# Miniprotein binders against q9bqp7, part 49

Target 1, 240 residues: q9bqp7
Amino acid sequence: VPQNWFPIFNPERSDKPNASDPSVPLKIPLQRNVIPSVTRVLQQTMTKQQVFLLERWKQRMILELGEDGFKEYTSNVFLQGKRFHEALESILSPQETLKERDENLLKSGYIESVQHILKDVSGVRALESAVQHETLNYIGLLDCVAEYQGKLCVIDWKTSEKPKPFIQSTFDNPLQVVAYMGAMNHDTNYSFQVQCGLIVVAYKDGSPAHPHFMDAELCSQYWTKWLLRLEEYTEKKKNQ
Key: E = the ipSAE of ESMFold2; O = the ipSAE of OpenDDE; V2 = 0.75 times the mean of E and O plus 0.25 times the DockQ between their complexes.

## First folded at step 7 (miniprotein)

Design Ha16
Fold by ESMFold2-Fast, scan of step 7:
Structure Ha16 (fold): chain B 240 residues (1-240), chain A 91 residues (1-91)
Amino acid sequence: as target 1 above (240 residues)
Amino acid sequence: SAEEKFAEIIEELAKVIEEYLKTGDPELLKKIEELFKEALEIAKELGNERLIWLAKLALMEFKDAVETGDPDLMREVLYLLELAVIEAQEK
């Protein structure tokens, strides 16, 4: 149990649409504040097992590709991820016309991979939007908030060259999703309540993406683990 | 003058990072690190403690992203650079 527990859900909020909600998805800019991001907290508080697995993977990649080859590989991962997120933001935005965009953004294997997921996504409320938890003092940049199969979700899009059919294969991704959820639920820039998460792992070869749905109970379980990581980060920062 | 130099350096930094993402050329990593250090010196000239912190964080996260292959960190680096430009323009 975390020492400074705080609820993930805001009992004063509803997940139902309000007539005053904007017709276009929210895109709140990242705030000018010297507070940690979700990504940094998770990286700085990796478990010994996670550190070991990452180092082993890195050593194997460097052994196979060389130092420069590893950097070229990671640059390609960054590019594909960036382009995938840009394409999804474009597809999910309620726009009549696309600006003269690189057609490759819209016809990648990753976009083909998520087509069956996208047909079940509607009611988009936020895209590439900043969240801040004013009480717990962290910030994040979430990918998407939308209804998936009728349930309002924080949706996190991931790219992978290997199948990840089980949520355990996504490392800290469930913690990332619930951290964004808890922040959004307590951020005054937003008026709605999110209780579900969705991690979508898309594949480069266009094979069907794997959705990892997280209901309210599962989100609550991962929220407790996120609070422990945040507590560890805060203590580590004080002791450095 | 210093604010204009800072914006110019950050714009160049962002372009070199984008070129690195497109080409995977490891030689660009050295140029990127040099541009980060130039940006830090300009931030010191501006005397803005928050800007110095943002530039240092962006450099640290950039190095971590390259070493780990974490695309979320790389996207965050780009956002931190945008924040640094906004901060520099605020009087």
Scores: ipSAE 0.435, ipTM 0.782, lowest interface PAE 2.8, mean pLDDT 83

Design Ha17
Fold by ESMFold2-Fast, scan of step 7:
Structure Ha17 (fold): chain B 240 residues (1-240), chain A 91 residues (1-91)
Amino acid sequence: as target 1 above (240 residues)
Amino acid sequence: SAEEKFAEIIEELAKVIEEYLKTGDPELLKKIEELFKEALEIAKELGNERLIELAKMALMEFKDAVETGDPDLMREVLYLLELAVIEAQEK
């Protein structure tokens, strides 16, 4: 049940391509307004259960690897994630010329993992692009907007070393996707409508990635939860 | 200029962060913290509220990324640093 709902979708926009659309995917830089990012809002408003599970995971990892080993492990997670996103941007950009170094990144297990998903991705509209919701005052940096199996989606690429995604990524990934979607649908730098989301969990060993498709109804449900997290963040900032 | 010095420090910070991602060397975390402090002091000397805010946001998100292992936060840190260089060069 919505509580003072602001709509995720923009009735003035269409998801259909037209002749005036850019031939090259959009890559809008971050706007200069000082407002919170989607990832910041979600991190600062984690539930007590999410915090508990994160701390339990950290304790187990530190027990197995030591404090320095845990830092080395997480730095490798950052590196692999960065390389994976760079490789995907390169693959999905029709105008980009691959360099020798970039070609090596394309051979990773994570890239092998997403090959079957990439076969169903076309009509790329935006890559590594900033979104801003001027009315709700938040920003985000989305990975990709493209057609997946004929439906225009905000696509978010995630990495995991095990068949289950990172605990942190599992809980709030749908909220992240719909937050980007709502911002893009109301951002003047974009002219189209996105109504669907896709979370792709890629695996280091090359095992087939798991796609989690979100239709318009599911996106609307998660949008309500995102609005509540954003309100919680705003209230916490006022009461500090 | 002070703007050029700020851009140079931020570019060095980004390179040290990239080195940290490649090596996992905890000693680099100390250098990263020092570079953030230097960048923030220069931003304050410039009296540029936007640069101060970008440096603070990047530091806070870097800290959170390291503590949680969240690669999306780390990716945003690098973007905030790139934006700070652009803003400094426009002054």
Scores: ipSAE 0.488, ipTM 0.789, lowest interface PAE 2.2, mean pLDDT 82

Design Ha18
Fold by ESMFold2-Fast, scan of step 7:
Structure Ha18 (fold): chain B 240 residues (1-240), chain A 91 residues (1-91)
Amino acid sequence: as target 1 above (240 residues)
Amino acid sequence: SAEEKFAEIIEELAKVIEEYLKTGDPELLKKIEELFKEALEIAKELGNERLIELAKIALMEFKDAVETGDPDLMREVLYLLELAVIEAQEK
């Protein structure tokens, strides 16, 4: 899929605030079940290297924990990820009244990990919001759109037990972010343009989260790679 | 109605999945699979191709999430189940 036919940025949109911009963060519901999601496309088009690394990690974990122990470990990864995103949505929402359960979510190591990042986040435009690329026919559910250090970003929150100080350590996360960005920039439910991305890797022990900022040039580079993954997915589905 | 029964089964399925996330109990995986099969049978009885598709995609992504440990896929499964309830109640 040539990048010049499907640019990540929409030339008809400005990154300047409009009077018509909503005063509360957008939360567009997920609407299209038959169109592939960003996470589905990436999972179905993993590279041979990614599949190999995943299988090796899984084998090592099973050897260490046993099959039942591995399932218990994995379920806890799901639980912590879900709770972390729920807590962040609550923190960044203009709603200030929290339930006792929500208060307990705010005390996790992962939330402690991101405190220094949250101090630089403002001007929230969207939270847990669905995006659809109208011409490329994919959907996604992004975590957050907000200003990070004064720049409007698609922000993707990740949990990790091990350090990920380099963007190369985050696997397909840059592709996920730019896919959401490109979709939002061409989705009629949104009026603004996002040119930057941010991947925030939070740690279970409360160690400071690693922010991976992606400027417009880096986003354009990853966009080209996302278009190749989307093309690969589309071709595979035509043959099944 | 059959639509109401479908919604109830999907809501029960979501609760069992959340319990599995909380406890890590492998026995809940069997119950989850049984609830997916029950939901799929109800969708087939309704002759609603959209509900059949949603249940199949959710089951497929649930299995992939459990196999890969991908928390984003698991979050997506829960969203698909919410969508299935909405579709079942939309007339």
Scores: ipSAE 0.571, ipTM 0.837, lowest interface PAE 1.8, mean pLDDT 84

Design Ha19
Fold by ESMFold2-Fast, scan of step 7:
Structure Ha19 (fold): chain B 240 residues (1-240), chain A 91 residues (1-91)
Amino acid sequence: as target 1 above (240 residues)
Amino acid sequence: SAEEKFAEIIEELAKVIEEYLKTGDPELLKKIEELFKEALEIAKELGNERLIELAKFALMEFKDAVETGDPDLMREVLYLLELAVIEAQEK
């Protein structure tokens, strides 16, 4: 149980659309740099089991690919992830983009993978947007806030290569989503309430993406775990 | 000014990172680390604690992003570099 518990949901906010809501998705830039990011907190508070599994995966990859091959592999993962997020922002944004750029971005196997999920996504309210929890003092950059099957969600797009996904990204994904959710719900740059999360795992070969929907109850459970990770990070920082 | 030189190095760093993200060329990783070190040295020379913290934090997140393959960490690095340029240009 965290010592400094704080609610994930803001009882003063509604998840229903308001007539005064902007018609264009919000894209708030990061405003603070010394506040820990969600991903930094999670990275610095990995469990001993997560660290062990990550080191084992890394050693196996280096044995198979060599040092240079491993660097090339991880570089390719970053490139594919960036292109995937750029394509999704383009697809979900009402803003104009160049045709050549759009065609190039949309030809990815990852984009094919998420087509069936995108059919159920509407009412986009934020894209590639910064969130800050002023009270708990952390910051994040969320991918998307939109309605999925009629429910307003923080949506996190993840890529996976077959046969196995990256274990690092998989283990903490629910914590990442609820951390963004809690921050957004208490960030003055936003006026709405988000109570649900969605993690979408897209596959390079175009196999159908797997959606992991998180209802309000599940989000509350992961929120408690996120608060414990944040507390651990704060304690470690004070001692270093 | 030294503040202008810091901003120029950070802008070059961001461009090299963008090129790395577009090409996946691991040879650019060494150039990125060298530019981070140059930026940190200029920040220390300026005695600006905020710029020193920004440069250190961005480098740390960059190394973690490379180690873990986490694209969210890499995106945060780029945003931290934008903040560093803004801070350097503030009097």
Scores: ipSAE 0.012, ipTM 0.520, lowest interface PAE 7.6, mean pLDDT 80

Design Ha2
Fold by ESMFold2-Fast, scan of step 7:
Structure Ha2 (fold): chain B 240 residues (1-240), chain A 91 residues (1-91)
Amino acid sequence: as target 1 above (240 residues)
Amino acid sequence: SAEEKFAEIIEELAKVIEEYLDSGDPELLKKIEELFKEALEIAKELGNERLIELAKLALMEFKDAVETGDPDLMREVLYLLELAVIEAQEK
C-alpha cells in the first residue's frame, strides 16, 4: 500500500441531495492553467500490450484502406463521435435550442442505440463540464453527471462499431471515469459527492447500447489503478 | 493586433479541422499543419508562454488523434483551441 494514497471520495461531502444545488446542469469551462488532462495521462502511460494492439489494428486498417483511406476512416470516427456527444448534450439539456442540424443528429444509429439507457437517466447535474483535482493537479472534461436508475453517476458515452458486453473490453474507460469522479469530488466548483460510474457503449447499427455500471467498491479499485498511472506519468515527465 | 491575429488564425484552424472531420480530405491535413505553425510563430512573437503551451499541446494531441483515431483526443484538441482564443482575447 503506497504511502499517501488519496481517497476517491471526499469525507467532507454528503451523498444526500443539497437543496442549494443548481436546477440547471453545470457546465464549468476549461481551466485557464495548462496541467495534464486525464486523456493525456492515459495516452502517455499506455501499457506495452495496449500499444501493440493499437499498432496491430492500425496496420491492418492501412493494409485494407490505404494510408489516405485510413485517414478518411478516422476522420469519420471523429465526426460521428463529435455528433454523438453534441446530440446527447442537446437531449439532456432542457435549455438547448434545436437547430435543423441537431435534428438530423438525433436520427443516428448511435442515438437509437442509447434510447433505453436515456429512459433511466434523470437529475442531470453537469454536462460537458471541466473538473480539476486540486491536490493531484490533473484536469478532465467529463461528459455527464446524472442519476442512472436512481444512483448519481459520472456517465461516459462511447461509440463502437463492435460489441463490448464486458467491462474488460473498454480498456482505460473505467480509469477515465474514476479520474473524473475523484477530481469532481475534490473540486470546489462542485458541492455533491459522486460514488458510481457508468460507461455506455453505443453502436453504429442502432443495436442496444451496453451499460457498464461501476459501484463504489469497483470505483475504488479502479481509482487505485488510476493513481498508479498518474504516478507513472509524473515520473516519466520528471525524467524527460 | 498580434493577439487578434493569433485568435483569427486559431479560429481558422478550428474551422479547417471541422472541414477535415466532415470531408475526410487528407489534403486539409497540410493546411492544418501550416496553420499550427503560424499560430506558434505568433505566440512566440507575443512572448506569451501560455499561448505557446496551448498551441503546442493542441498540435501534439492533434497528431496523436490522427495517428490513433481516438475521438476523445480530437475533442480535446478543439477544446484547447477554444481556450487559446479565450486566453488571447483576455490578455
Scores: ipSAE 0.583, ipTM 0.826, lowest interface PAE 1.8, mean pLDDT 83

Design Ha20
Fold by ESMFold2-Fast, scan of step 7:
Structure Ha20 (fold): chain B 240 residues (1-240), chain A 91 residues (1-91)
Amino acid sequence: as target 1 above (240 residues)
Amino acid sequence: SAEEKFAEIIEELAKVIEEYLKTGDPELLKKIEELFKEALEIAKELGNERLIELAKYALMEFKDAVETGDPDLMREVLYLLELAVIEAQEK
């Protein structure tokens, strides 16, 4: 689908604070019409090269860890990812609006990894919030919308383990971020405009996280690629 | 009520998924799929289109998460289950 027909940015919106904007971060629940999510679209439209690389990585991991070891490894990846995002939501939300959190959850290596990034994050507008692109008919659950070094960003938190990084998350992270951005910019539940993205890769050993900032031009470039993936998903569904 | 039964099954499902995340036990994968199917049948019996879509979509994403090892898909599954409980309890 042509980018000119479906722009990522909404010219009728401003990224500046509005008097009607909420004082606490938004957490919009998924709306009544359930449609494909960003993560599902990306998973279902992996290129043959991405599928090949993912399978090769799995085979190598199984050779190194054994079948049971690999299952334990992947289940731990799920567990650590869940805990990391719960900790970040707790840290970035006003404490009065959240239930008490376990101190141990807030002291992981991943949280240590992102401390230097968090110091540059302020003006949080949304946390763990659903977005829907009303025209393109997809949904997403974004991690965070906040100012990073003074620029309003869709921020996506990623966990990475050295020396065995997950291949799929490396390839499609920018597409995930711009898909959320385009959806939010055209979602009636939100009133502001976001034009920048930030992917933060946190490390289990507490090594400093790597921030990957995406300016408006880069976001527009990845938006074109996201539209192609969404089109591929739609075409595959017509063939069923 | 059927809504209460649906919420109870989803809560059990979430606990079994949490146990799977901790252990990686493949026996739990079969139980998880069975609980998803039970929840979906209850949602269909209730005639609640939103609960049907939430349960069906969560199951498909759970299968994809396990196949790929993608933690974002697994987090989305847990979110959808939490939403399903809230929807069932709100009427």
Scores: ipSAE 0.610, ipTM 0.842, lowest interface PAE 1.6, mean pLDDT 83

Design Ha21 (at its last look DockQ between E and O 0.66; V2 from the best seeds 0.00; counts 0 for: pae O 3.0 > 1.5)
Fold by ESMFold2-Fast, scan of step 7:
Structure Ha21 (fold): chain B 240 residues (1-240), chain A 91 residues (1-91)
Amino acid sequence: as target 1 above (240 residues)
Amino acid sequence: SAEEKFAEIIEELAKVIEEYLKTGDPELLKKIEELFKEALEIAKELGNERLIELAKWALMEFKDAVETGDPDLMREVLYLLELAVIEAQEK
């Protein structure tokens, strides 16, 4: 139980389309002072188990690939992630120019992997957009807000070389999604309510991506865990 | 002039980071850190507290991304650098 509870959903907002909703997806730049980001908070509050598993994985990779091979592998993970998100933003953005579309559109296995998910995505409201929780004092950069199978979701795109058929396999990804959701629901730059999340894990070989849908109740459960991680981060920073 | 130097250093930093992403060359990591420090020095010269904070956070997140292999941290680094260029050009 967090010491300072705050609700994830905003009772003054609706998830239904509104006449005031922009026809072009929002891409709000970070507008205020730099405060802890969702990714920073999660990185700085990893559990002992997460740290152990990460170190074990690193040692295995170094043993298998060598130090140079591991650096090449890791850098390629960054490259593929960057390219994948750029391609998705391009595909989902209705206002892109031909030049922008060509520069960002990749014919990769990851894009092939998500094709069946993209068919169920519509009503895009935000892409690569900054969110800030003014009361809880954190920021985030969310990937996408759109309707998935008719439900408005915060959608987070992930790349993976290993199958992740269960949401538990994504560790902190549910916390990341609900943190963005709670921030957006209370951010004055946005007017709508998001109550659902979607984590999409795409595969390099083009195998069908795994969607991990989070309904409002599941989002509320993960929100409590996010609040605990945020409190832990705040306490660590004060005690430095 | 300081604004132009800042933008040039950040653009060079972004190119070196992209080269690192493509090659994994560890020698580029030292150059990246030096470019971050140079950008921070210019931000201080500009007297823009927001640019100073953006440069510091981008550097810390870059180090954590490399240490953990977390692509979300690396994407955030790249976003912060783009934001810093925009801020510098707008003054």
Scores: ipSAE 0.644, ipTM 0.859, lowest interface PAE 1.4, mean pLDDT 84
Fold by OpenDDE base, look of step 8:
Structure Ha21 (fold): chain B 240 residues (1-240), chain A 91 residues (1-91)
Amino acid sequence: as target 1 above (240 residues)
Amino acid sequence: SAEEKFAEIIEELAKVIEEYLKTGDPELLKKIEELFKEALEIAKELGNERLIELAKWALMEFKDAVETGDPDLMREVLYLLELAVIEAQEK
């Protein structure tokens, strides 16, 4: 059990979105405080096994591509991810706020991959919006809050060149999602609560993306794991 | 001013990172590491603990991003750099 237990859900917030659907998705800027991000906490608290697996993967990639080729690969992965998120933000934004859609951003295998999921996405509440958990002292930038198949979710979009048909194959992504949920549910900038998460793994070749839906129970399980990671991070920082 | 110089270095750093993300040029990676060192030195000269911390964090996350290929970490790096520029300009 985490020593610093905090609920993922806020009992003071209604699960029903207030009928004032903001016509425009929230885009809260990330605050200028030296607060650890969710991704930083996760990165700094990887297990020795995770680190070993990543290093082994890196060494294999360097052997295959060379050092310069691996750097290029890493840069391309980032750029593809960025462009994918920009394209999704453009797609999910109201038409009135659409900057000139770079049609080239929309012509990607990743966008093709998620089309079947986008059909089930509605009621967009937030896009590229900052969340802060004041009590637990962490921040994050969430990709999307929307209804998926009629359930309000924190949606996290991921790019992959390899199939990830199981949520277990998404490593710490479930922890990231629940961290964002817990922060949002207690962030005063948000008037609503989320109880579900969704990880969407998009594929470069346009093959159908894998949706990994997280119900409230699964979110609660991962939340406990997140709290443990946050405690570990906090302890490591006190000892530095 | 030292603050202006810091902001200029961070702005250059952000541009070079963006170029590196487009090209994968190893020489840009060396330049990025150099610019981070310069930024950190200036931040120390300024005695601005917040700038020092932001620069250290950005550098650490950049290294992690390059090692892992994690686009989320790289987005955070760019964000931390933006914060550092703003912090340097507000003073």
Scores: ipSAE 0.054, ipTM 0.521, lowest interface PAE 3.0, mean pLDDT 85
Fold by ESMFold2, look of step 8:
Structure Ha21 (fold): chain B 240 residues (1-240), chain A 91 residues (1-91)
Amino acid sequence: as target 1 above (240 residues)
Amino acid sequence: SAEEKFAEIIEELAKVIEEYLKTGDPELLKKIEELFKEALEIAKELGNERLIELAKWALMEFKDAVETGDPDLMREVLYLLELAVIEAQEK
């Protein structure tokens, strides 16, 4: 149990927007501060096992591809992830038409992979939007807030290549989601909150994506683990 | 002005990062680090602690992104660069 516990949910905030709320999804720009991001906290507090698995994976890739080949592989992963998120933002934006979308962004295995999930997504409230936890002082960039099967969720989209997924994305994904939820629920730029999370793992070959739904109870359990990681990060920085 | 030069260097940095994402050219990584160094030197000459911290943060995140292959870190780098331009041009 963390020393500086703080609730993930805000009892003064509704989980449903008013009928008069704007239909355009929120896209809050990153606010002007240098406090740590969710991804920074998680990267800096990896366990020895996580570090070992990441290093082993890197060594295997370098053995297969060479040093320069690994760098080229990594840049392509960045590009494919960027394109995937751009395509999803375009698809989920109610203000864009199909004629305004880049057809090359829509033609990927990752987009094919998520089609069955997208059928259950509606009521988009935010896309590629910054969040800040005003009390705990951390920031994040969430992918999507929308209803999934009738539940308002923070939705995080992950890409995975078969057979070689990045190990970092499998250990801490739930912590990322709940950290974004807690930040959004306590960010003055948002007038509503979320109680659920969804992680969607999309595959390069177009295989059906795996959804991982997180109800409020599961989110609360992971929230405690996130707070421990944030506390660990803070203590680590005091010793530098 | 020095603020305008800082913003121009950060904008060039964003362009070179975008080219790196498209091409995978490892030679661009060296150019990216040199542009970060130039931006940091101008921020120090300005005495602007905010720009210094943003440049340091973006550089650290960029190195971590390349080392880990984490696309979330790379997206944060691009957002930090946009913030740095805004801060340099705001009064």
Scores: ipSAE 0.478, ipTM 0.770, lowest interface PAE 2.3, mean pLDDT 83
ESMFold2 (binder alone), look of step 8: mean pLDDT 83; pTM 0.791

Design Ha22
Fold by ESMFold2-Fast, scan of step 7:
Structure Ha22 (fold): chain B 240 residues (1-240), chain A 91 residues (1-91)
Amino acid sequence: as target 1 above (240 residues)
Amino acid sequence: SAEEKFAEIIEELAKVIEEYLKTGDPELLKKIEELFKEALEIAKELGNERLIELAKLALLEFKDAVETGDPDLMREVLYLLELAVIEAQEK
């Protein structure tokens, strides 16, 4: 159990839109303390099992591709992930705020994979936007806040090239989502409440993406685990 | 100015990282590390703790991203570099 518990939801906020809400999705730049980030905290507090699985995957890939082949493979994973997120931001932004960057950005198997999910996404409130938890002192860069099937969600887009994507493990993805949610709910740059999460796993071959919806109860459960990871990170920093 | 020189090095660093993402060329990893070292040296000469912190964090996250293959971490590296340019150009 976490020593310094703090609620994920803000009782002073509502998930319902009001007339003062901007019609354009928010994209808050990082103008505040950036350290530690959600991604950094999770990476630095991986479990022994996660570390073992990562090393096993890495060993197999190096055996198959060689050292240089492995680097080329991972560089392509980075490129495709970056392009996928840029494409989604472009697709979900109103035309009046963004211009198309290039056709390659919008033409990938990952984008084909996610089309059926996008049909259920509306009411976009934030895209590629910075969040900071002002009390717990962490920051993150979330992908998207929008309604999925009528419920306001923190939406996290993930790519998977293979059946066993240990590097892109879903285990920590729920923690990432609730960490962003808790930060946004307590960040003065935002005025609304998010109580649900959605992890979308898109596939390189265009196979239909898998949505993993998280209701408020599930988010609360993962929030407690995120607080424990944050405490572990803080303890590690004190021992350096 | 030294601030402008820092921003130029960071912009070149981001460009080389994007080139690495496209090619996977291991020679670019050496150039990336050299550019990080140059940026850190300039930040230290400026005595700007914020720029030093951002450059150090970006380097650590870059190394971790390459080690783990985590695309979210690599995306965060590029974001940190953009922030470093903005910080260097502010008064």
Scores: ipSAE 0.576, ipTM 0.834, lowest interface PAE 1.7, mean pLDDT 83

Design Ha23
Fold by ESMFold2-Fast, scan of step 7:
Structure Ha23 (fold): chain B 240 residues (1-240), chain A 91 residues (1-91)
Amino acid sequence: as target 1 above (240 residues)
Amino acid sequence: SAEEKFAEIIEELAKVIEEYLKTGDPELLKKIEELFKEALEIAKELGNERLIELAKLALEEFKDAVETGDPDLMREVLYLLELAVIEAQEK
């Protein structure tokens, strides 16, 4: 799938932010039609190397923790990730509705980790919002669209336990970001153009989060790779 | 109605999944799979292709999330279950 046939950026849209609603971020629900999601496409098209490394990591963890210990570990990763995203949505929302449960979430090491990044985040346009690429027919649920250091970005929040990061999430994070970006740029529910990405890796111990900024050129490079993964997914589904 | 029964099973399924996320209890994984299968059978008996598709996709993604430890897939599973409840309740 040549990049020039399906560009990541929409030539009909301005890269200058027109505030669709600057005081209330968009939160578009997923459409009623079930089509492949970004996360599903990436999971179903893992490379042989990614599959090998994931299985090797899994076997090492099971040897260390036992099968039940491994399941407890992964459930804890799910829980911490869910709570981290809920806390960020609360912090970045202009609504001053603090739930009693949210108070404890705001004091986590992960939230401490991202404080220096959050200082540079403003102009939130979308939070926990669905995107659909109307031509390529895939969907996604993005974390955040906001200005980071003055540039409008698709921002993806990741949690990492330094000793045992998930291999799949590490390798495919840039593909997730550009897939969401390309979808949003071609989704009629949105009126603006996003050209930059930001992957923020937060740490449980409160160590400073690592921001991985992706400029327009880098996003275009990863977009080409995403299109190949999407094509592979489509062909795999035809062959079953 | 059968649609109400489907919604009730999906709501219980989401509750058990949240309990699993809090406790990490592997015994809950068996109950989760049983609830998914029950929901899928109800959807098939209803002949509602949309509910069948949502239940099947949620089950497949749940299995993949547990297998890979991918929190994005798990968040998507929870969203698909919420969507299935809405679809079942809409007239």
Scores: ipSAE 0.568, ipTM 0.827, lowest interface PAE 2.0, mean pLDDT 83

